# VHH binders against StAR-related lipid transfer protein 4 (Stard4), part 15

Target 1, 199 residues: StAR-related lipid transfer protein 4 (Stard4), of Mus musculus (Mouse) (q99jv5)
Amino acid sequence: ASISTKLQNTLIQYHSIKEDEWRVAKKVKDVTVWRKPSEEFNGYLYKAQGVMDDVVNNVIDHIRPGPWRLDWDRLMTSLDVLEHFEENCCVMRYTTAGQLLNIISPREFVDFSYTVGYEEGLLSCGVSVEWSETRPEFVRGYNHPCGWFCVPLKDSPSQSLLTGYIQTDLRGMIPQSAVDTAMASTLANFYSDLRKGLR
Below, E stands for the ipSAE of ESMFold2; O stands for the ipSAE of OpenDDE; V2 stands for 0.75 times the mean of E and O plus 0.25 times the DockQ between their complexes.

## First folded at step 8 (VHH; framework vhh_7ocj_1)

Design S5 (from S1 with A33T; at its last look DockQ between E and O 0.70; V2 from the best seeds 0.00; counts 0 for: pae E 5.6 > 2)
Fold by ESMFold2, look of step 8:
Structure S5 (fold): chain B 199 residues (1-199), chain A 125 residues (1-125)
Amino acid sequence: as target 1 above (199 residues)
Amino acid sequence: QVQLVESGGGLVQAGGSLRLSCAASGFRFSSYTMGWYRQAPGKQRELVAAITSSGSTTYGDFVKGRFTISRGNAKNTVYLQMNSLSVEDTAVYYCARGYTFKWSSGTYEVYFDYWGQGTQVTVSS
């Protein structure tokens, strides 16, 4: 099986995890963030869910690697596509801003990204690759299998349900409380920033 | 454009050794996973060896310590030293470029996105 198929299947497995296995990490407005221990590393798998006031294709086009991401995502400070493959996949390099008054210094990620159909919507997923080239102004982080499911709301065809699964190893020496705060807050801010970007 | 050019194949007696080389160009060699796979007549391609950008190595189960992959980043070249060859090692050997992913808590998966034309290795006796 291809790496994209394994990645897709992993995200579908996460999307099947029963509600009672999750613990609430944060609730902001109509967005809920949950977490559970990760099976990939010594950290947490986060789940986030909320409604977007746009159709699936436009929501996912603003999330996947592309021209819109830097316009709305205040955490992401740069994005370069290093390799583009057929079948809506690429390898990208992106950077993030410092968080919590720079207790978490700027990070860099090199990820494989793959977008595929899921039910009546889309799944955009990714995972970091091993990449030896580094830059001294960034700490190299690692995203374990992650992704965003986006499906239309049946009773509201102009809206979509957006569900994300995120498990990021930020690396470096960061207090655990800062990691937990940053992950939950980043996911809540993701929704509010994306909503503004879709207007 | 990405180019991978294999060399060092040929006919060798069972128990012998060969060293395969692969010259790479058209991309930033030091950043990629490099590797070798092989295909014997009527068989599916199988991973022989892979070496990450940081130098970590993975081998197919059938290698059993007989082969060694290495890379010379200054020369943009990846190598496969093959020792104790047997008739079952007869195949076309392909150099490949790709990526390594950490999967399932310390398990590594390799994906190749480009490969060369291949070099024939034939083991007789």
Scores: ipSAE 0.109, ipTM 0.545, lowest interface PAE 5.6, mean pLDDT 88
Fold by OpenDDE, look of step 8:
Structure S5 (fold): chain B 199 residues (1-199), chain A 125 residues (1-125)
Amino acid sequence: as target 1 above (199 residues)
Amino acid sequence: QVQLVESGGGLVQAGGSLRLSCAASGFRFSSYTMGWYRQAPGKQRELVAAITSSGSTTYGDFVKGRFTISRGNAKNTVYLQMNSLSVEDTAVYYCARGYTFKWSSGTYEVYFDYWGQGTQVTVSS
């Protein structure tokens, strides 16, 4: 409970960051990605935002740990829920495919995940936990507090505003430029893939 | 299924020492944070010590260097060496499995999801 509360509050703080503190990293037709220096590590906190043509519950069900994520997310290659807790909490392990022609090798993450109501919508958030088990085929990444806000549009309840805050330490020896490019692209692709998955 | 079985508790005089053991089974022991809690009659359960999968340790404020938590992954066992025991240390001690969160501030927070049956530690004056 203390962890979930802290995580939620952290994400709410990110969601309250003023617009002028963000710099556009990538802008495509239906999604904008911003970034600012992270306070958690030597990298960036990313903000992504786009409108989804679906209700909040369905959008979050596709994002949160469960059977749906693997169906549409091209970056994710495996997802295992290691433990379920009360109040929509779990620990999950997931892997990602290589990126940028394998300049970024496959990664593995072990995260605490928490989904909770936020305003008229939902917040699905997470943070990596210490986990000593490693596999040689994957580099262990680390997610600092991150999450997705999803709220219904005021004028169109059948649509939702999806806002993400992501600050991932990919670790390993990767050029920073590659990391920056990969993160922006990944977030843009996330929206594209999700939209396809919701069809 | 997850099982945690404590041993090593008992009666000891003030100033004495005890070593608690917790035998774990039913999960990949080496990957998890392990910890010890205690609960005295009429008091809330409190963290005594925790050890991460990487071997990092944290202790309750009352420990003050008297206790040492350690783990033997080959035996799936976590230990609590307790020295300089006082009457205030009298409690039921519980072994627990958990997860460790490391925040940017450098602080650790542990969440525990499974507990043993507990072992009674009684320190006499």
Scores: ipSAE 0.552, ipTM 0.794, lowest interface PAE 0.8, mean pLDDT 94
ESMFold2 (binder alone), look of step 8: mean pLDDT 82; pTM 0.818

Design S6 (from S1 with A33N F101I; at its last look DockQ between E and O 0.01; V2 from the best seeds 0.00; counts 0 for: pae O 11.4 > 2, placed apart)
Fold by ESMFold2, look of step 8:
Structure S6 (fold): chain B 199 residues (1-199), chain A 125 residues (1-125)
Amino acid sequence: as target 1 above (199 residues)
Amino acid sequence: QVQLVESGGGLVQAGGSLRLSCAASGFRFSSYNMGWYRQAPGKQRELVAAITSSGSTTYGDFVKGRFTISRGNAKNTVYLQMNSLSVEDTAVYYCARGYTIKWSSGTYEVYFDYWGQGTQVTVSS
């Protein structure tokens, strides 16, 4: 199978994981973050879910690699598209700011990204690839299969349900509790920052 | 546009040598894994050699130390030096580029997503 097909199928499998396998990691106003042990690395697979006051296409256009991501996502500090593919996929390199008073120093990632239809909405998913070029100001992290499902709300199609699955190996010597705090907070902040960006 | 252009194939006597080259363009060559595969009529395509962006190499079991893969990142070219050729080495040889992805703990897969047109290598007895 192709990279895009295997990545898509993996995210669909995550979207089928039963409720009792998840543990709540954080609840904020209108966003819930759960986690479970990852099968990909020594860490957690995070799930986040919340309602967005916009239609699927606009929500996903603000998440996938593109012109709007850096405008609203205050964790992401740079984004370069390294290679385009015709089927809504690319290889991108992005960087993130330091977190928890720089206990987690700035990171960079090089990801394959793919956006495809999912039911009445969209799935935008990604996974890191090996990339030899490094920069000394960043620690190279690794995103295991991850992505965002966005579908219209049944009773209010001007709104969308946004569900994310994230499993990031930040690498380096970081206390696990700091990693867990950063991941849960990052996902909660993602939703609040995205909502501001959609206005 | 991505291009992989193989050269160096042809007819050679058993025991002889050939050097295949694959000139690459349209992408960041130094960041990709590169490989050579071959396919004889009626056989499955099989790995001959692969070289990662960091220079690590892997060879198919049938190579038995006779072939060497290398890359010249400054020239955007991957090479296959083939020595001590035998009739069993007759095949079409394909250059390929790829990615390395870790899907499960401790498991790495290389996906080759672009292939050259291939070059025929024929070894006569």
Scores: ipSAE 0.011, ipTM 0.373, lowest interface PAE 9.4, mean pLDDT 86
Fold by OpenDDE, look of step 8:
Structure S6 (fold): chain B 199 residues (1-199), chain A 125 residues (1-125)
Amino acid sequence: as target 1 above (199 residues)
Amino acid sequence: QVQLVESGGGLVQAGGSLRLSCAASGFRFSSYNMGWYRQAPGKQRELVAAITSSGSTTYGDFVKGRFTISRGNAKNTVYLQMNSLSVEDTAVYYCARGYTIKWSSGTYEVYFDYWGQGTQVTVSS
């Protein structure tokens, strides 16, 4: 309960960051990715935003831990719920595919996940937690507080505004530039893949 | 101690060519991957090219066949042949030592742990 509350508050704080503090990292047709230096680690906090042609609940259902994520997210190669606390709270383990022509090998993440109402929409947020079980075929990454806000568009309730805040430490000895490039691309692709998955 | 010393940089006109060299010492050169990175003012450092200990090569997307990385193990030197240079290629170019992690999945990861001081490449219009 303490973790979820803190996590939610942290994400809300991120969501209140003024526009002038962000710098555009990547702009594609239907999504913009910004970044600013993270306060949590020596890296960036990323902000991604785009309109989704679907209702909030369905969008979040595709993002939060569950069977839907694996259906559309090309980067995610596995997803397991390790612990379930409440309907909207769990610990999940997932793996990611290699990136940047295998410069970045597959990663494993163990995250506390929490989904809660936010305004007229939902917030699905998470943070990596310590987990003793390790698999040698994966490098363990670490997600600092991250999450996705999804709210209905005022003018079109059938559409949603999806805003993500991501700050991932991929770890390993990867040049930061490679990480930055990968993160921006990953977030852009996330939206693209999600849109395809919602069709 | 590990040392990487770049050379070959300088001023060149657009469309021209440069050949960068990186002299390595202080480690078993043949056992390591080598790479070239570049950093332009106000931009992030980015991968230009990498070559594994076995000779496999990878290039940045912007290279588009213009550059070639190679290594001479006998001389403990890695090279970057840059052709068809453009103004956008202006940057400090860094040599880096790396190693490969092979995963059971068949994928691999390239890590870099040492860097040279860099050599300036300036391409004029």
Scores: ipSAE 0.000, ipTM 0.205, lowest interface PAE 11.4, mean pLDDT 91
ESMFold2 (binder alone), look of step 8: mean pLDDT 81; pTM 0.813

## First folded at step 10 (VHH; framework vhh_7ocj_1)

Design T1 (from S2 with S104P; at its last look DockQ between E and O 0.82; V2 from the best seeds 0.00; counts 0 for: pae E 5.3 > 2)
Fold by OpenDDE, look of step 10:
Structure T1 (fold): chain B 199 residues (1-199), chain A 125 residues (1-125)
Amino acid sequence: as target 1 above (199 residues)
Amino acid sequence: QVQLVESGGGLVQAGGSLRLSCAASGFRFSSYAMGWYRQAPGKQRELVAAITSSGSTTYGDFVKGRFTISRGNAKNTVYLQMNSLSVEDTAVYYCARGFTFKWPSGTYEVYFDYWGQGTQVTVSS
């Protein structure tokens, strides 16, 4: 509905942000992570980008809510689809493992997820919904509008360019430096894990 | 199984009051937004009131302070207190469950995915 459209448009805006507005947060062999101050919360909007050695559909199928995400994503410890609205729309609940030797305790997220065609590829995007339920073993995190663009490489259709925009409020009482370190590392690891999962 | 059962509807004279109730079951009530819609004969269904899981409320333009939505989480029930009713308020009133979204503008939007069977409200002149 209108929610999906708003979310898609928001991500397209992020994808249109000029290069000079981004600052490199982490650069490893096969992925670059940038950040800029978020307009949504007192934190950063992250941009991550890397080439995947697989076709768009398979890459997105591994990312979007489904049976494959838990197989490769080491950070995610559980994933439940709470509601299906349409074929490509759902609300999911998932948990993440602790990070940085549990300086960042496990988190829980409840997100709306939407996947749609974008150019010759796909956009899988999401945003947290209001959810009052709490469990003592998890801190509720909040994802502001976020998502993954995946498009085929023009010169190599068997490969895809995967670009992510992430702005997660981990909440809780953690040092900002820890948050910054964790986010950059998490995104880098995401690509590494995904590449392994696609093999 | 998600269930929403409305009650409290009936016949009332203009200027009178009614209190509608919606008993919810089959889901974690406290985590969801709830709302009331109405549909008059020959008209489209319209939002009367909504309340988020955190207690934020919104009302249709026609309400003009006459109606109040509230929720009792302990009883998994959402209420609609309707005062100063008029003939134009005659409709079937539906309870609905929804998810609350917060947008960058700071506004809230509720997406409703389940509806009750409705309760008839008739206001006579």
Scores: ipSAE 0.716, ipTM 0.854, lowest interface PAE 0.7, mean pLDDT 94
Fold by ESMFold2, look of step 10:
Parts: C-alpha cells; sequence; structure tokens
Structure T1 (fold): chain B 199 residues (1-199), chain A 125 residues (1-125)
C-alpha cells in the first residue's frame, strides 16, 4: 500500500459518501457546494460539483501541477515543484493570496500530488507532507486528503463533470466565520476562474 | 542531485558496537524523513530504523532496543548507533530518504524515494 494508493482510495471513499450525509452549504446555478464534518481534523470536508465546457484531459491539466495553473487561479500566487517522481506525481510548494482584506493572510502548502485514471476520466488528488522549512511571509497550512474527479458528461462528451473534495486546515488564528466565508468564495471563484482559463 | 553516502561499516566481534553515518547532499535535509534498511544474503530488505523530519522514530521489531537512529540537521547526517551486535545483524545497511505523512490514527508513514549504495556490516563470533 503506497501513499498514492491510500490517497486514491480515500478520495474514492469520499466520492461514495451517500447524499444524505452531506449538507448544502451553497447552491448557485452552475455549482453546488456541500459540507460535512471532517474525520481528519476539527473542520469540514467540502464537496463541490459543476459542469465544465471542456474535455477531461484539458480540465485536469489546468488543475494539476503544471504550466497553466497560475494563469487562471487568482488565489494561487506561486507554484514550485520540489520533487518529481513520475509524470503523474510530485511534491509541490504553493502559496495563496490573502483573503477578506488579509483577515486570512497568505498561506503556503507543501503537498504530494497524484493524478490517476478514474472510470472514463481522471482523479487529481493531494495531501500535505511534513516540511520543516518555512518562510515568514506565509502561514503554513495543511491539506488533508483532497482532490478533483473529472469525468465526461454522459449526454455531452465535449463537456466534463468536475467534482471536488476540499479539506484544508488554514492554521493560524482565524475566526470561524471568516473560514466559512473564505471557503464559500474560494469554491465559487475556483469554478468561475477555471472556466475563464479554459477559453 | 541527491547523494546518500554510508560509512562506518566493517568487521566487528559479536557483542560489539558500530556507528553508521550517512552523509546527505543535494536536497534540504531537515525537511525529509531518513531511515536505515538492511539486507542479509537470502533475505528481503527490512527496515532497521526511521526518523521523521519532526524527530519521531520507528524501529524494526528485531532491533529490540539495541539500535538508535539520530540525525544532525546542521551536518546533513543521519546516524545509526548499533550495540550488542550478533551474527544475525550481518548485512548491507542502506541509508534512505523519504517524505513523512501523518494519518488521523496518529501513525506516521514514510515513503522512501532514494537509497544509498550501502555499507557492509559483518559480525563475527
Amino acid sequence: as target 1 above (199 residues)
Amino acid sequence: QVQLVESGGGLVQAGGSLRLSCAASGFRFSSYAMGWYRQAPGKQRELVAAITSSGSTTYGDFVKGRFTISRGNAKNTVYLQMNSLSVEDTAVYYCARGFTFKWPSGTYEVYFDYWGQGTQVTVSS
């Protein structure tokens, strides 16, 4: 049982959680966001789902570590690959912008990233590693198992269904209401920004 | 370019001690987990000891308190102090580097992604 396999299986388990265990946190025409208490930390596991007007490979290529991510993701401010293992997995370090007028200050994450086939599509998932090097301009956050499932839309194979599971401990001293607000805006902006980036 | 160079192996009499060292370069040593594995003729490679980037340690069951792993982050070196050696400890000992993962069970896991060339330890009776 490699770390890759354990991570993949965890995400598949999240994707199998029954609908009645989720609570709707936000619903917009194009995107629905749910949440439930996390089993990993004192916080929430978020689920988001929406349709993308592109094929699976291009959608996931814009999400996974790669040349396109910083072009469209307004929250992500830097992305460095620290180690490559194979084409489909790496350890990366990335940073995020301050949110809510810096009530949430810039964050830094060091994550293992793994992309693998899932049904007729792809799963791109990750989890943070311990990393002792820190930088004073960032608060070190932690991503518990998280990821994005992307499969062709059944009746329109030029479109994809993108489902995400987000489980981030932002760390530091942040009011819970600010965390909840940031998560809602982050998920809405993610889909909106990604759609613009795919054009 | 990652380099792991083991030293301190050799011939030692049963009941004796050895201290293995592994000099590391080409990566930010203090952020990685480190470990020692061994492989005796006819046996599978087995974990001797691991130390996480945060300093937590794990030992193979056969160690039974005889060995101690430590790390000197300022010197980019991981050590294995081996005491009360027996003929059964004869093997090639390998230094390894990896990433530390922490699971909700409180269990640390290390994925080792790079290995040294090894140093021979031979214990005579």
Scores: ipSAE 0.159, ipTM 0.579, lowest interface PAE 5.3, mean pLDDT 87
ESMFold2 (binder alone), look of step 10: mean pLDDT 83; pTM 0.827

Design T2 (from S2 with T107E E109I; at its last look DockQ between E and O 0.02; V2 from the best seeds 0.00; counts 0 for: pae E 2.4 > 2, placed apart)
Fold by OpenDDE, look of step 10:
Structure T2 (fold): chain B 199 residues (1-199), chain A 125 residues (1-125)
Amino acid sequence: as target 1 above (199 residues)
Amino acid sequence: QVQLVESGGGLVQAGGSLRLSCAASGFRFSSYAMGWYRQAPGKQRELVAAITSSGSTTYGDFVKGRFTISRGNAKNTVYLQMNSLSVEDTAVYYCARGFTFKWSSGEYIVYFDYWGQGTQVTVSS
């Protein structure tokens, strides 16, 4: 219970960061990705934002741990819920495909996940937790506090503004330039894939 | 390790009753939704009944009040009471673990991720 509250507050803090603190990392037609140095680890906190042509609940249902994430997210190769505590609160384990022609090998993550109301929308957030079971075929990554804000557009309730904050330690031995490239591209692709999944 | 072990299946005459049990272990039972599925030969697996962690229930359209799902958290067991059975109810019945995605409106979806090995239910004419 204390974890979920702290996590929520942390993400709200990220969401209040002023525009001038962010630097554009990637800009494509329908999504912008920014970054700033993370306070949690020797890496970056990324901000991604784009408009989705769907209502908040459906958007978040496709993102949070559940039946639909694997259908559209090409980067995610498996998803298991290990523990369920209360409504919209769980521990999940998921794996990711290799990236950049396998310069970045597949990763495994074990995350606490929490979804809660935020304004007229939802916040789906998470943070990696310790897990003793390991699989040799995957490198264990670590997500520092991260999440997705989704709120309806005031002038168009059928559309939503999706804003993500991601700060992932991929760990392993990979060049920083590869990490930076991968993260920006991953976030852009996330939006593209999600849009396809919502159709 | 998540384990679901079904029991209570068997042969019964049309109009008869059966009570299925599913013993669950390896996870916090009280935090999960539970459900029953069935699969008849040549047919797709279909939801029979589901019960959320809070006790809300939903049933397949074919149930029509004949079946009741319940849970005993103290015993980590979910039950399916089946009355007024017909030949069409013949199938392998599977216990399943699920999650509840509940919204402020009160609407919810149950998603299932683990199934038991199943128990055979045969209803004779």
Scores: ipSAE 0.097, ipTM 0.515, lowest interface PAE 2.4, mean pLDDT 92
Fold by ESMFold2, look of step 10:
Structure T2 (fold): chain B 199 residues (1-199), chain A 125 residues (1-125)
Amino acid sequence: as target 1 above (199 residues)
Amino acid sequence: QVQLVESGGGLVQAGGSLRLSCAASGFRFSSYAMGWYRQAPGKQRELVAAITSSGSTTYGDFVKGRFTISRGNAKNTVYLQMNSLSVEDTAVYYCARGFTFKWSSGEYIVYFDYWGQGTQVTVSS
């Protein structure tokens, strides 16, 4: 099976999960974060949703691997494209800052990234690859299938509805309460930081 | 410039053994998945074996324990030891480089982005 097709279909399945299966994990302003048990690992699948004051293409261009990501995403500390296959897919390596007073030390991820059309908008999704090279200042984390759906808002096509599905295994030995706090906060901060980056 | 150069093919009698080698250059060998696939005349390509950057292996169902993939990261080389060969194993064998993904089902998904020129293996009766 094609990794792109399998990844896309998995994200579409997540986007079809009925609303009553989700539990609210955090709400900040107009951004809501939900969670449910992951089927991929011993942790949670998070869903986040909020409105962006920009068109789909610009929102997704700021999320997918590209020149703007490090400008706005305060958690992400580096981003390198390791292999570029086509305009819509690549393998990238990125790192994240320490969180919760370094209870969660800096992480490194190596992900396959794929962007494709979805309804009148875009889906940008990814999943970690097996990659043996590591660096001592980072713990290698793992992103299970994840992605961002972005579609025009029906009544206001200059705005977009951005919905994310995230299931990150941070690895290492981290207290569960720290994991739960970090994941929900990271998603809320993602929206706040992205909004600032778009203005 | 990525290069994959296979060697070790040739004519072998049924029941015999061959060891294929693939010398790799132009990339950080230890970071990529490597593999072998084969194509017999008139047949579709099929995966023979793959080995992840961390050394985990997977094999096509037809291998049935007869073949072993390994990698020597110090020599940038991937190997395929082929034992108990039969006429059905006659094919061109290709070395490949790529990426692997471990899905929750335990399935390894392999994406090969580069292939070698191939080496002929012919098994006589």
Scores: ipSAE 0.379, ipTM 0.702, lowest interface PAE 2.4, mean pLDDT 89
ESMFold2 (binder alone), look of step 10: mean pLDDT 84; pTM 0.844

Design T3 (from S2 with S104P T107E E109Y; at its last look DockQ between E and O 0.71; V2 from the best seeds 0.00; counts 0 for: pae E 3.4 > 2)
Fold by OpenDDE, look of step 10:
Structure T3 (fold): chain B 199 residues (1-199), chain A 125 residues (1-125)
Amino acid sequence: as target 1 above (199 residues)
Amino acid sequence: QVQLVESGGGLVQAGGSLRLSCAASGFRFSSYAMGWYRQAPGKQRELVAAITSSGSTTYGDFVKGRFTISRGNAKNTVYLQMNSLSVEDTAVYYCARGFTFKWPSGEYYVYFDYWGQGTQVTVSS
């Protein structure tokens, strides 16, 4: 199977995880973040979910590698597409700002990105690739299979349900408590920022 | 500009050996997987060998320990040492660049996106 197929199937499996396996990590207005131990690394798989007041295509266009992500995502400080294979498939390099008063220093990621149709919506998913180049100003992070499901609401086609599965190894020497706090907050902020960006 | 230039092909007798080289330029060689493919007349292109950016190797079933892929990062070159060649190994051999994906299970995936022009290998009886 191709990497894109494997990635898609992996995310579908995550999306099929039963509710009782998740524990609430953070609950704020209009977004809930859950977590469970990851099977991929010594950390957590996070699930985030919230309703977006926009159509699926526009929501995903703001999330996927493109010109709009940097405009609204405050955590992302740079985004470069290194290779473009197809319209819906690329390798990107991006950096993130420091978090928690720089307890978590800036990170760099090199990810494969793949967007595909899923039911009546879209799945935008990704996974880090091996990449030897490093910059001293950034710690290289690693994204295990992750992604965003976006489907229209049945009762309101102008709105979408956005569900994310994230399992990021930040690497470096960071207290686990800091990692846990940062991840939950980051995901909550992601929704908030995205909502602002879609306005 | 990405470039892959193969060399080392030619005519060899059965039981002989060849060493293919692929000189790479225009990209950060050390971050990519490299591979060798071959295509015989009337047959589909098939993987001969691949080496990830971390040095892990995989081989086609037909190789049976006869070939060895290696890389020299300092020279941006990937090699294919072919021993105990047979007539069935006659083909055009292509160098390829790929992205390496490592799964926690230990499984590797390589996506090849760029190919050289190929070098002819002919094995006579």
Scores: ipSAE 0.387, ipTM 0.710, lowest interface PAE 1.2, mean pLDDT 93
Fold by ESMFold2, look of step 10:
Structure T3 (fold): chain B 199 residues (1-199), chain A 125 residues (1-125)
Amino acid sequence: as target 1 above (199 residues)
Amino acid sequence: QVQLVESGGGLVQAGGSLRLSCAASGFRFSSYAMGWYRQAPGKQRELVAAITSSGSTTYGDFVKGRFTISRGNAKNTVYLQMNSLSVEDTAVYYCARGFTFKWPSGEYYVYFDYWGQGTQVTVSS
């Protein structure tokens, strides 16, 4: 079986989870972050949703691996494409800044990334690969299936509805309350930073 | 430039053994998953074995404990030890480079992005 198909189907399944299974973790302006226990690891699956003042293709082009990601995403400190297979898929290695006064030290991820059509828009999704090479300045984290759905807003097609599903195992020895605080805050900040980057 | 060169194929009698080797170059071998596929005439390619960069292994159902994949990172080489061969094992065997994913259900997914030219294995009765 194809990892791309399995990943895509998993994200579509998350996108079908009923609203009453989610608990609100944070709200800022028009952005809501929810969470529920993960089925993949001992942690949470986060959902975030908000409206972007741009069309689907430009929004997703700023999220998926590419030249604009480091310009706006203040959490991401480096991004290298290790293998580029097709226009829509690659393996990338990226790093994140320390958080909560470095209680969460900088992380490194090696992820498979896949972008595909979804309804009238796009799904950009990913999952970490098994990769034995590590660098001592980073803790190797692991992203369980994650992704961003982006579709045109029904009554304003120049705007997009952006919905994300994130389930990151930060690894290492971090207090759970610090993990919970960091995840909800980084998702809310993602939206505000992306909105500034699209301007 | 990525290169994968298989060797060690040939003619062997049923019940016999062969060891295939795949010499890899043009990439950091120790960072990648490696694997073996086979293809008999008129059949689709099928996974024989895969090994992660950390040494975890997966085998196709038909292997039934007869084959062992291993890797020598110092020599940039992946091996397939094939024992108890039968006529049904006759095929071209291809070395492959790529990735494995371990789904929490315990299921493995293999994504190979590069292939060698293959080596013929023929098992006579």
Scores: ipSAE 0.309, ipTM 0.655, lowest interface PAE 3.4, mean pLDDT 89
ESMFold2 (binder alone), look of step 10: mean pLDDT 85; pTM 0.842

